# Ledger of designs, part 8: VH-VL binders against Transcription termination factor MTEF1, chloroplastic (MTERF1)

Target 1, 262 residues: Transcription termination factor MTEF1, chloroplastic (MTERF1), of Arabidopsis thaliana (Mouse-ear cress) (q84x53)
Amino acid sequence: AGETSDTGILFREKLIYLQDLNVDPHKALRVNPSLRSAPISSVVSVETLLSSTGLSRPAVGRILDMFPDLLTSDPESEILPVLRFLSNEISISEQDIPKSISRCPRLLISSVDYQLRPALTFLKTLGFVGRDTITSRNTVLLVSNVERTLIPKIEYLEEGLGFTREEVAKMVVRSPALLTYSVDNNLVPKVEFFIEEMRGDVKELKRFPQYFSFSLERKIKPRHRLLKEHGILMPLSEMLKVSDGQFNHWLLELRLRSAERR

## First folded at step 21 (VH-VL; from M03 with heavy chain G105N)

Design J05
Fold by ESMFold2, last read:
Structure J05 (fold): chain C 262 residues (1-262), chain A 124 residues (1-124), chain B 112 residues (1-112)
Amino acid sequence: as target 1 above (262 residues)
Amino acid sequence: QVQLVESGGGVVRPGRSLRLSCAASGFTFDNYGINWVRQAPGKGLEWVAIISWNSGSIYYRDSVKGRFTISRDDSKNTLYLQMNSLRTEDTAVYYCARHPWIFTNKRTFAFDIWGLGTTVTVSS
Amino acid sequence: DIVMTQSPLSLSVTPGEPASISCRSSQSLLYSNGYNYLDWYLQKPGHSPQLLIYWGSYRFSGVPDRFSGSGSGTEYTLKISRVEAEDVGVYYCMQALQTPFTFGQGTKLEIK
């Protein structure tokens, strides 16, 4: 307390700055130890670039708290290339850039050369071109590793369900969310339930791939159980597309008609 | 060393034209937007025009709109200001000033590098 | 156009003493993204302008920490905690919220 250290004063300034941004300093230092030695001007330059995209200061703070490694990134060599890629190669509009980043902040920590562009190239081979190109709404697909993530999902749909590559490509272009689902934790359990419990035709999954977007425990299983209890057959689209209220209303109508036929 | 150097100023009569150049060095030119700012003798600063990193967004102050054209040639790392129909009120030192990468030029901030200026005199 | 008004227009300061310059805008410079679009520049005699502060309070890299900016909305202040001989010149605020971007009249700082 008799002397102040310039290093200690500068470090305290970084902590105050992070707190003002609503970034947890303990978490940030634990995740990114290099932050201790980074000049505060370098840290501020990251906020400056992110804000220039149109992100609000609270949104910038949330992103930096989520990914503290960004705090020591060089904006021009490590972050700006991602922004140029989104603008030039994906052609995302000025007003949609902040939305795309907010939906998928992981884009900002992804290598353009080793992750984003290889993913885009692969997705183009599936038919994500022209009218069906990647948009701001599905840029999350670009952060998926081609070999470790995208290919295994395609292979499951081909080999596990017996669809041709052309059929799978059409399915994922029509329903891009299919490429966001875990094979082990989503696709497999839902296919197994459909085949084994619902005794469904696999070709219906090709026609209605949205089946995989519905909760197995909260929607698929409960609705199937109710239909089975009343001896009712219903296409997946009619079973799953409607709200819980509408489904229960239709179920009651069908039960009333069955009772009147006695 | 990051630098901007203006050239092309001179003494001209009203109604004539001049082309100013701003040569950039020491940084990746097409990562930045650039402004022209002028200062009349003994007066304050006055913003003239802005051009985005990709030339997709360009704005002018009203008094020069239709007479001045800002442009850039990224292959030469050079910014231009074509000044037509010059008036005595255009007499000033003209600076180029870069600003950070900005997705839109509707608003800007932080003119962090300025040139030394080039003098334009419109008289008689 | 957004009008920028500086006060005072001239300052004489004893070396080592503080100085304060005010800048008022005709409309708020606080944008909905949470940033104040107000810059401060210093033009030393015979030189081009140099950036001191952006977004109202962000000190540009390499600017001495005796310079600070504060304020929000329509009221902004540049403070120099200890004036030095190298600080002489004309100080300008600039609104950067919307075109045409506009500067204040300038404040001339001199050593007494």
Scores: ipSAE 0.544, ipTM 0.803, lowest interface PAE 2.5, mean pLDDT 89
Fold by OpenDDE, look of step 23:
Structure J05 (fold): chain C 262 residues (1-262), chain A 124 residues (1-124), chain B 112 residues (1-112)
Amino acid sequence: as target 1 above (262 residues)
Amino acid sequence: QVQLVESGGGVVRPGRSLRLSCAASGFTFDNYGINWVRQAPGKGLEWVAIISWNSGSIYYRDSVKGRFTISRDDSKNTLYLQMNSLRTEDTAVYYCARHPWIFTNKRTFAFDIWGLGTTVTVSS
Amino acid sequence: DIVMTQSPLSLSVTPGEPASISCRSSQSLLYSNGYNYLDWYLQKPGHSPQLLIYWGSYRFSGVPDRFSGSGSGTEYTLKISRVEAEDVGVYYCMQALQTPFTFGQGTKLEIK
């Protein structure tokens, strides 16, 4: 009777601790059943390590809530290797480690040997070296499946757009986010619009890969329509990099000038 | 079992040198920051120095700067404190203490594991 | 340096009764990341110090639930709900916010 009471008390304390950390205990227990029997010290050890990176407690809580399996992970064997990988192999600075983790918490649940390092190796072949190395801003690429996620983008750019491997490499290094976009839902529609509606040259996409970062529906199409109505052609970079205010102002000025000539 | 074991203490005259060692076992030594903390006879605890897990960060208390050098040999799971120009006020029990996770944030808690201490006596 | 001040410096307690120790820091130990970098240690007679409480309010593994830490900023308290004979020793608060790490003077707890 005494042991059961103690176990219950300890369990309750653990739940309270999780709540304090802003981790949903119910979700955590559902996703990570081993948490039920794990001591609070297991959770604390993980929190401690994560905190040691510079992560705020709210950030730690968010991460642990997102990935409850971490709550019972071994800090030394499962988490620390990832941190060291980021530090030593990616050369991410100390100040950027927490940013990297916060931006891509999946890093913490990824295998260094089977995911992160192979991804890095692949990315290096694309030119992510030296000044163009992986940074805290694009660590998501490290957790991307090379075969299922990254290679299809490369293949589309090569086969779909007719670019060489070298050209594609330059594009993705310039715009790493390109490798995170859906081929079917992002790249293909934007290319089709560019070629068919805008009558653009695919070479311009090579020069301005950031094109794919802009919303087709909210930015590209509307601006194109306006330009088309006025018979204006401009490079993609000029069309898309400017703020909405600047773009509108520019259009207004053009209209005024046209009216003055009439 | 996780443990730290200090050695190298002794009796020396002022101006002399001693080298303390702290042998770690039962954990991955190179993953942790390690501290020296000392306690003069009948006095409180006094932090002396810290070395981070990668030796990238080293800090000393002002009174030992320039005289003491903290270092680590991860291949031997050993922490060192080279003490030069010893003074009478350096007389103390010296503890090595593990800082659980000195990674990027230097502001982490607690010494979770302590050694048994080694005694250093500086007397004329 | 951050100055840590404990009170009282000595405490005599009857077994089973509660005890309370205060610790004040010369500056806030609440960091921007939301953690209070205040630890409590116990050094039992003839033994090395041991961690009791970290981050102001969290019990270290193996520490009995009769121990609790509270506080934030510059004011902290260690409480023992029911003092036992094994609780005899010197209690230290320590700031871990910045180097040099600094300890309080220590509070000697004795049993009446």
Scores: ipSAE 0.234, ipTM 0.680, lowest interface PAE 2.8, mean pLDDT 91

## First folded at step 23 (VH-VL)

Design H03 (from H01 with heavy chain K106R R107K)
Fold by ESMFold2, fold request of step 24:
Order: sequence, then structure tokens, then C-alpha cells
Structure H03 (fold): chain C 262 residues (1-262), chain A 124 residues (1-124), chain B 112 residues (1-112)
Amino acid sequence: as target 1 above (262 residues)
Amino acid sequence: QVQLVESGGGVVRPGRSLRLSCAASGFTFDNYGINWVRQAPGKGLEWVAIISWNSGSIYYRDSVKGRFTISRDDSKNTLYLQMNSLRTEDTAVYYCARHPWIFTNRKTFAFDIWGLGTTVTVSS
Amino acid sequence: DIVMTQSPLSLSVTPGEPASISCRSSQSLLYSNGYNYLDWYLQKPGHSPQLLIYWGSYRASGVPDRFSGSGSGTEYTLKISRVEAEDVGVYYCMQALQTPFTFGQGTKLEIK
């Protein structure tokens, strides 16, 4: 914007544009102060690149509201490399690129060289290859730091539970969500309850790693308490795989059969 | 300077072949898809073909399909149009035009950089 | 094929006065992602075409703000709020929704 650059009128047009895109202008300016001096044409170029992937305008607005630093990013040098990585190195189809971004918008602010590629390389060593390769559905694993996040989770499963690296690799490839759980706030408390209160065999956690996807307070503890009250022993998969309604129905049936024999 | 420059036009008889080139400079060629658009004498603009940034998506107008082949050589920053079995109706100025970073070329927008054009005359 | 029809085919405008060019498509250019796949181009005498507007209303970089696009679906309008001598040439709309991409027949703008 030549003679009208940085005028109150041009700045107001930028705010109106952001509001039309459903981006909170005050939040965006607070998070990204350099947005104030950015030409509106530069800001629009970011929408243009993101929409060219197949994202809807509402989805673009939500992403930019979530990560306002993108509003001043250079599309070609800072955003496009992520899209090329997803297309060329992960081999995500053009149809699936917008789905991957929508599921994990944080990909767009992640360094290819220092975050995404190192994570992919590490995941390949665990067996995320061939039929089990990273897909558009689990690209969230690529935004996890290898040294600070992924390795500590692998080490806990290996050292804390006594599994071999090979066993842990098979577990996480079968159940990739396992790599999304906090060691201290999820894995440890659930393992401690399983061993100490449920008196379980850790080999069952290897067979049923989905145990870690269930709420300790809302599902694991209440169901264990009910089973213990009625003297019932049950594998984790039978205990947790069913809905609350199915669990209660099954529990009632077992109680009725026990009453017939006393 | 961001630029596209066409070459390879000329006068040719029907049934013969020509190869057009479009040389790109001033931008990262393999980040962009490119079109061929033509303009017959006294007529408007007519889209001919499109090739995606990675050559994964290629489309032609029906009247040239099977006769024309669009391709790119990213190491030379050059777009090509191989035109076989030329007809009098193919007489036009041929432009190459850049389009934005799109992953599919069934939908496009914003041909933002155009070449100067090269003239193809097909006459008997 | 989507047929694009422009109106008028020719117009003469006094410098400083507004101009308006209409473009109609034989089917809707509004895609499910919320964008209208309609571009406007200007071909000045002796020059290659240049992009003015994309997605119906988005002004291309470097295009003066006196150019504006509006419309949706099957009806689109290019407006020039104050015509200048540099604006002479032939204006084309183009649908970019599906192959083959198609242009309108052109509108020649002249200065009186």
C-alpha cells in the first residue's frame, strides 16, 4: 500500500479483514505485534496459500486465530516447506493434505529440519514404515519433540515396565496414541493403580495398551471397585472395552447366575 | 525480475510438430504450477493445458488432448509444450502463465505471471 | 464446459468516471470450500494479460484499489471506481472451477 501504508485507514481495513475471517484482532495483535506493520496483501497471501491446499475459509480462519504468528509468515519460505514435506516425504495425497492440517494445525508452525523430519526419522526406527507408516491421521506424532517427549515415553515403557525395545516398538506401532500420553500425569498413575490396587500382571498392559486411553477416575477405578465388590476377576479388555451400559448389563447377569448356585 | 519467456513458435504446415519452451527466472520454479493459454488472431483467450508443481496433475482442453504434451524440467526451470499433428485451428499466440502453489489442477486461480507469448502459425 | 458471458462487449468511458463489467457463468462457480472460482484479467494493447481479481473479489497484489470485484454463484461484476488512461484494454473473466478453464469473450474499454 504505497502512499496509504501504515495509515489509520489501512490499519482499520486489516482489522476488518481479520474480523471477516473470524480472527480476533486484539488477540492476534497481542500474540503477534509485528502484524501491526504488515501490509494487508501479505496477510491475505497466507490465507491464499492455506486455502489452496483445499481448506475451507472457516477452517483457515480457525487456524489463523489459533496461531496468529502465521499471519506475518512468508508463505513460500515458512509455510510451503511444511506442505512439501507432507506431500513428498510423508507421501500424503493432495486430497488428504487439508485433513492432516485440520487435525494438527501445529504442523504449520513446526520446523521441517529441526522438528518434523527428526520425528519422522525416529518413528521409522520404531517400525512406522510400510503398511504402518505415518498417515494423515497420525501426523500429530510429528510435532512431538524426540528428545523431550518421544524418547522419555519409550524409556518409561522399556525401563519402568521391563519391556524390551522391540516389545515397546510393537506396542506403539499397534497403538500410536500411546506416544501422546504424559509419563508423569497419565502413564505412571495408571500403572501404579494397575499393579498396586488391581494386582495386575504388567504383561497384560503389553497386550492391551488401550488401558492408557481410559480415564483413571471416571472409568478404571469405578469399574474395578464394582468388580471387587462382587468378587469378579476380569481381563482388562473385557473390563474396559465395552460401554458403561454393556458393562453394567454384563455385571448384572453374572450376579444373577451366582445367586442361582448359592 | 520474475519472468516467463516463451520460445519455439514459427510457421508450420498442418500435420507437423512444434515444441514450445517457457523459461522461468526470478522465482522458485518447482513451487508453482504452470499453464499454457493461447489467443487466436482476433479472438479471446483460450486455456490449453496445466501442469502441477510436481507434474502429478496434468490436464488438457479436449481439442488438443492426444496431440499436445505439457511437461517441465525443474533442473532447467523450463516448461514445454510438445504440439503434434498441428491444425490450422491451433494458430495463435501461446502464453505460459504461472498459477499459485496448488496440489491439484482441476481447480485453479490467479494466473499472476504471464510470459510475452510466442506465435504459432499453421497454414497450408 | 462452463460458458462465460460478458456484458457489455465494448464501452467508452470519460476519465475519472466509473465503469462496470458483468460476467455470467452457465453454472455456479461457488465451491464447497466457500470460494468463488472466478478471475478477472486485463489485457492492455500490445501486452500480455494481467491478473486483477481472483476468487471473485480478492484483489491481486499491486492492483489499484479502484478495481473491485463482487458477486457469487453465476453472476459477477468488475467495477472501476475512477477510470484512468492506463485502464484501457480488454477485460476477461475466467472460471477456474473445473477443466477446461474458460474465459468470457472479452470487454473492450476505451477512453472517450
Scores: ipSAE 0.550, ipTM 0.806, lowest interface PAE 2.3, mean pLDDT 89
Fold by ESMFold2, fold request of step 24:
Structure H03 (fold): chain C 262 residues (1-262), chain A 124 residues (1-124), chain B 112 residues (1-112)
Amino acid sequence: as target 1 above (262 residues)
Amino acid sequence: QVQLVESGGGVVRPGRSLRLSCAASGFTFDNYGINWVRQAPGKGLEWVAIISWNSGSIYYRDSVKGRFTISRDDSKNTLYLQMNSLRTEDTAVYYCARHPWIFTNRKTFAFDIWGLGTTVTVSS
Amino acid sequence: DIVMTQSPLSLSVTPGEPASISCRSSQSLLYSNGYNYLDWYLQKPGHSPQLLIYWGSYRASGVPDRFSGSGSGTEYTLKISRVEAEDVGVYYCMQALQTPFTFGQGTKLEIK
């Protein structure tokens, strides 16, 4: 306001403050030009609010470096409503609020009324309620647009796999990460490989939606090739749940048993 | 303007009760936690109790625990301190003091707004 | 309870000269999150306390830059670079790390 700190000595104090927080001052000024005229007291008030949630100073610095527009946000009118939403409407405990923010700092720049609450309302219709409610571990789902992001992913699972809305809802509640995967770069390639190369039954994907969490190139394809080479049929859960070491150990045992039967 | 105004002090005999009020204005009361801090005549400051913004965290100094109750009514922007079984060592000026938006279990900082105080005298 | 010890308990200073007040805690006030949970307050004669410094070195809004806080762990210092007549009063440090929050005994600052 009337105590802008763009004058030489005051501006240097702001730069020193940002560097002390491990916020790149050049990046911050480039991304958020309003920072140049903001009083340092306003900037410090943002650190004060974020730290009061239980975040460490390094974590506060990382968040502010990632989202420099926060440096000129009004803590009470623009940031605190998000924190109250997490506490009151998601019912995240005070101990878990800093974990939720650290996992998804984008929450802090999201509108409660136009983004977070609509997303929560939609997720509740899928069954994210009661024991399956949104927790500090999956608040990232709340920053996804309902119409442009969440609904298209659900529609692909319905149409691409031939499941009912109810079946897809149960899948995503059991495996919430499913709503974080790209349709084009994750879901489609993995469905295509499962149907075309593995000759799989799509009903198995309903039973084991965690299939989509595994790397297509580093785990799915290599393990499928090894099983095919040995003439072994194995459910996805048995194929993918174990570590590479455990999987290869089992294959070695099978090859040795085959040699003993000769 | 942002302010806190205490009331309800007085002169009472040991064993009696008083209820202090702290009226808040000029800020969004339910965004803040509030403390009671007291100062005996000619003595230093002594923290008494804290209540968080949502009343989810309430703590007392040991010498008042079980006798004093801190509470808040956010619809009236008012903080209360119910003081029962008063003792002569409770004689002090009592201040309410605001602290920032704190979500941690126990830590505080920066009592940035203080009331003018209300005097409680406990004497035989 | 964390005991807070201030020194000196009384200080008489010529206007325009610096002043320094020390505060020691019986336990470290530096928490694992990187913040020092120590505040400094000034109580002017006949007034309620006012916040000067929080987290050891953060100046509260409206506090002149002649006030500065330093220190970490168990030892903290409040400095006034040029004492003015309006600075008279009693200065308190307070640990804010854990309940019961505790104040130092106070340091009375007077003008010579």
Scores: ipSAE 0.539, ipTM 0.794, lowest interface PAE 2.4, mean pLDDT 89
Fold by OpenDDE, fold request of step 24:
Structure H03 (fold): chain C 262 residues (1-262), chain A 124 residues (1-124), chain B 112 residues (1-112)
Amino acid sequence: as target 1 above (262 residues)
Amino acid sequence: QVQLVESGGGVVRPGRSLRLSCAASGFTFDNYGINWVRQAPGKGLEWVAIISWNSGSIYYRDSVKGRFTISRDDSKNTLYLQMNSLRTEDTAVYYCARHPWIFTNRKTFAFDIWGLGTTVTVSS
Amino acid sequence: DIVMTQSPLSLSVTPGEPASISCRSSQSLLYSNGYNYLDWYLQKPGHSPQLLIYWGSYRASGVPDRFSGSGSGTEYTLKISRVEAEDVGVYYCMQALQTPFTFGQGTKLEIK
């Protein structure tokens, strides 16, 4: 009778602790059944390690809520290797480690040997070296599956757009976000619009890979329509990098110039 | 078992040098920062120096700056404290102490593992 | 340097009774990340120091639940709910916010 009472009390304490961390206990227990029998010390240990990176307690809580499996992970064998990988192999500064984790918490549940390192190796082949190395801003690329996610994008750029491997490498290094975009939902529609509606030269996409970062529906199409209505041609970079106000100003100026030539 | 074992203590005259060692076992040494903490006879604890896991960060208390050098040999799982120009006030038991995680340059959470200490006596 | 001040410096307690030790810092030990960088250590007679509490209120592994830490900013307290004979020794608070790390004077706990 005494042992059962103690177990219940300890369990309750653990739940309270999770709540204090802003971790949903019900979700956590559902996703990570092992949490039920795990001592509170296990949770605290994980918190301690994560916090040691410079993460705030609220940030730690958010991460643990997002990935409840971490609550019963072994900090030394499962989490620390990721941190070391970021520090030693990616050369992310200590100050940027918490930023990296906050931006891409999935890093913490990724295998160094089977995911992060292979991704890094692949990215290096694309030119992510030296000044163009992976940073805290693009660590999401490390958690992308090489075969299922990264390679198809490269292949599309090569085969779909007719770019060489070297050209593609330059593009992705210049615009790493390209590797985060869906081929079917982002790249293909934008390319089709550019070629078919804008009658653009594919070479311009090579020069301005940031094209793919802009909303097709909210920015590219509307601006193109306006330009087309006025018979104005504008480079993609000029068309898309400017604010709406600046764009309107440019449009007005272009209209005025056109009128003067007539 | 996680363990730290200090050695190298002894009796020396002022102005002399002594080198302390701290041997680590039972854990991955290069994952941890290590500290030296000393305790004069009948006195409290006094932090002396810290070295980060990759030796990228080293700090000393002011009274030992320029005289003491903390270093580590990860291949030997050993921490060192080279003490030069020793003074009578350096007389103490010297402990090595581990802090769990080093991903903060200037802050530590705690010293979770301590050695048994080695005695340094500086006397005329 | 951050100055740590403990009180009392000595404490005599009857076994089974509670004990409380205070620690004050000359500046706040609450960091921007929301944690208090204060540790409590116990040095038993003839032994090395051992960690009791870190971050002001977190118990180290293996530390009995009769030990608890509380406080924030510049004021901290270590409490022992029921003092046992094995709790005899000198207790130290330490700020871990910045180097040099600094300890309190120590509080000697004895059994009546």
Scores: ipSAE 0.253, ipTM 0.691, lowest interface PAE 2.6, mean pLDDT 91

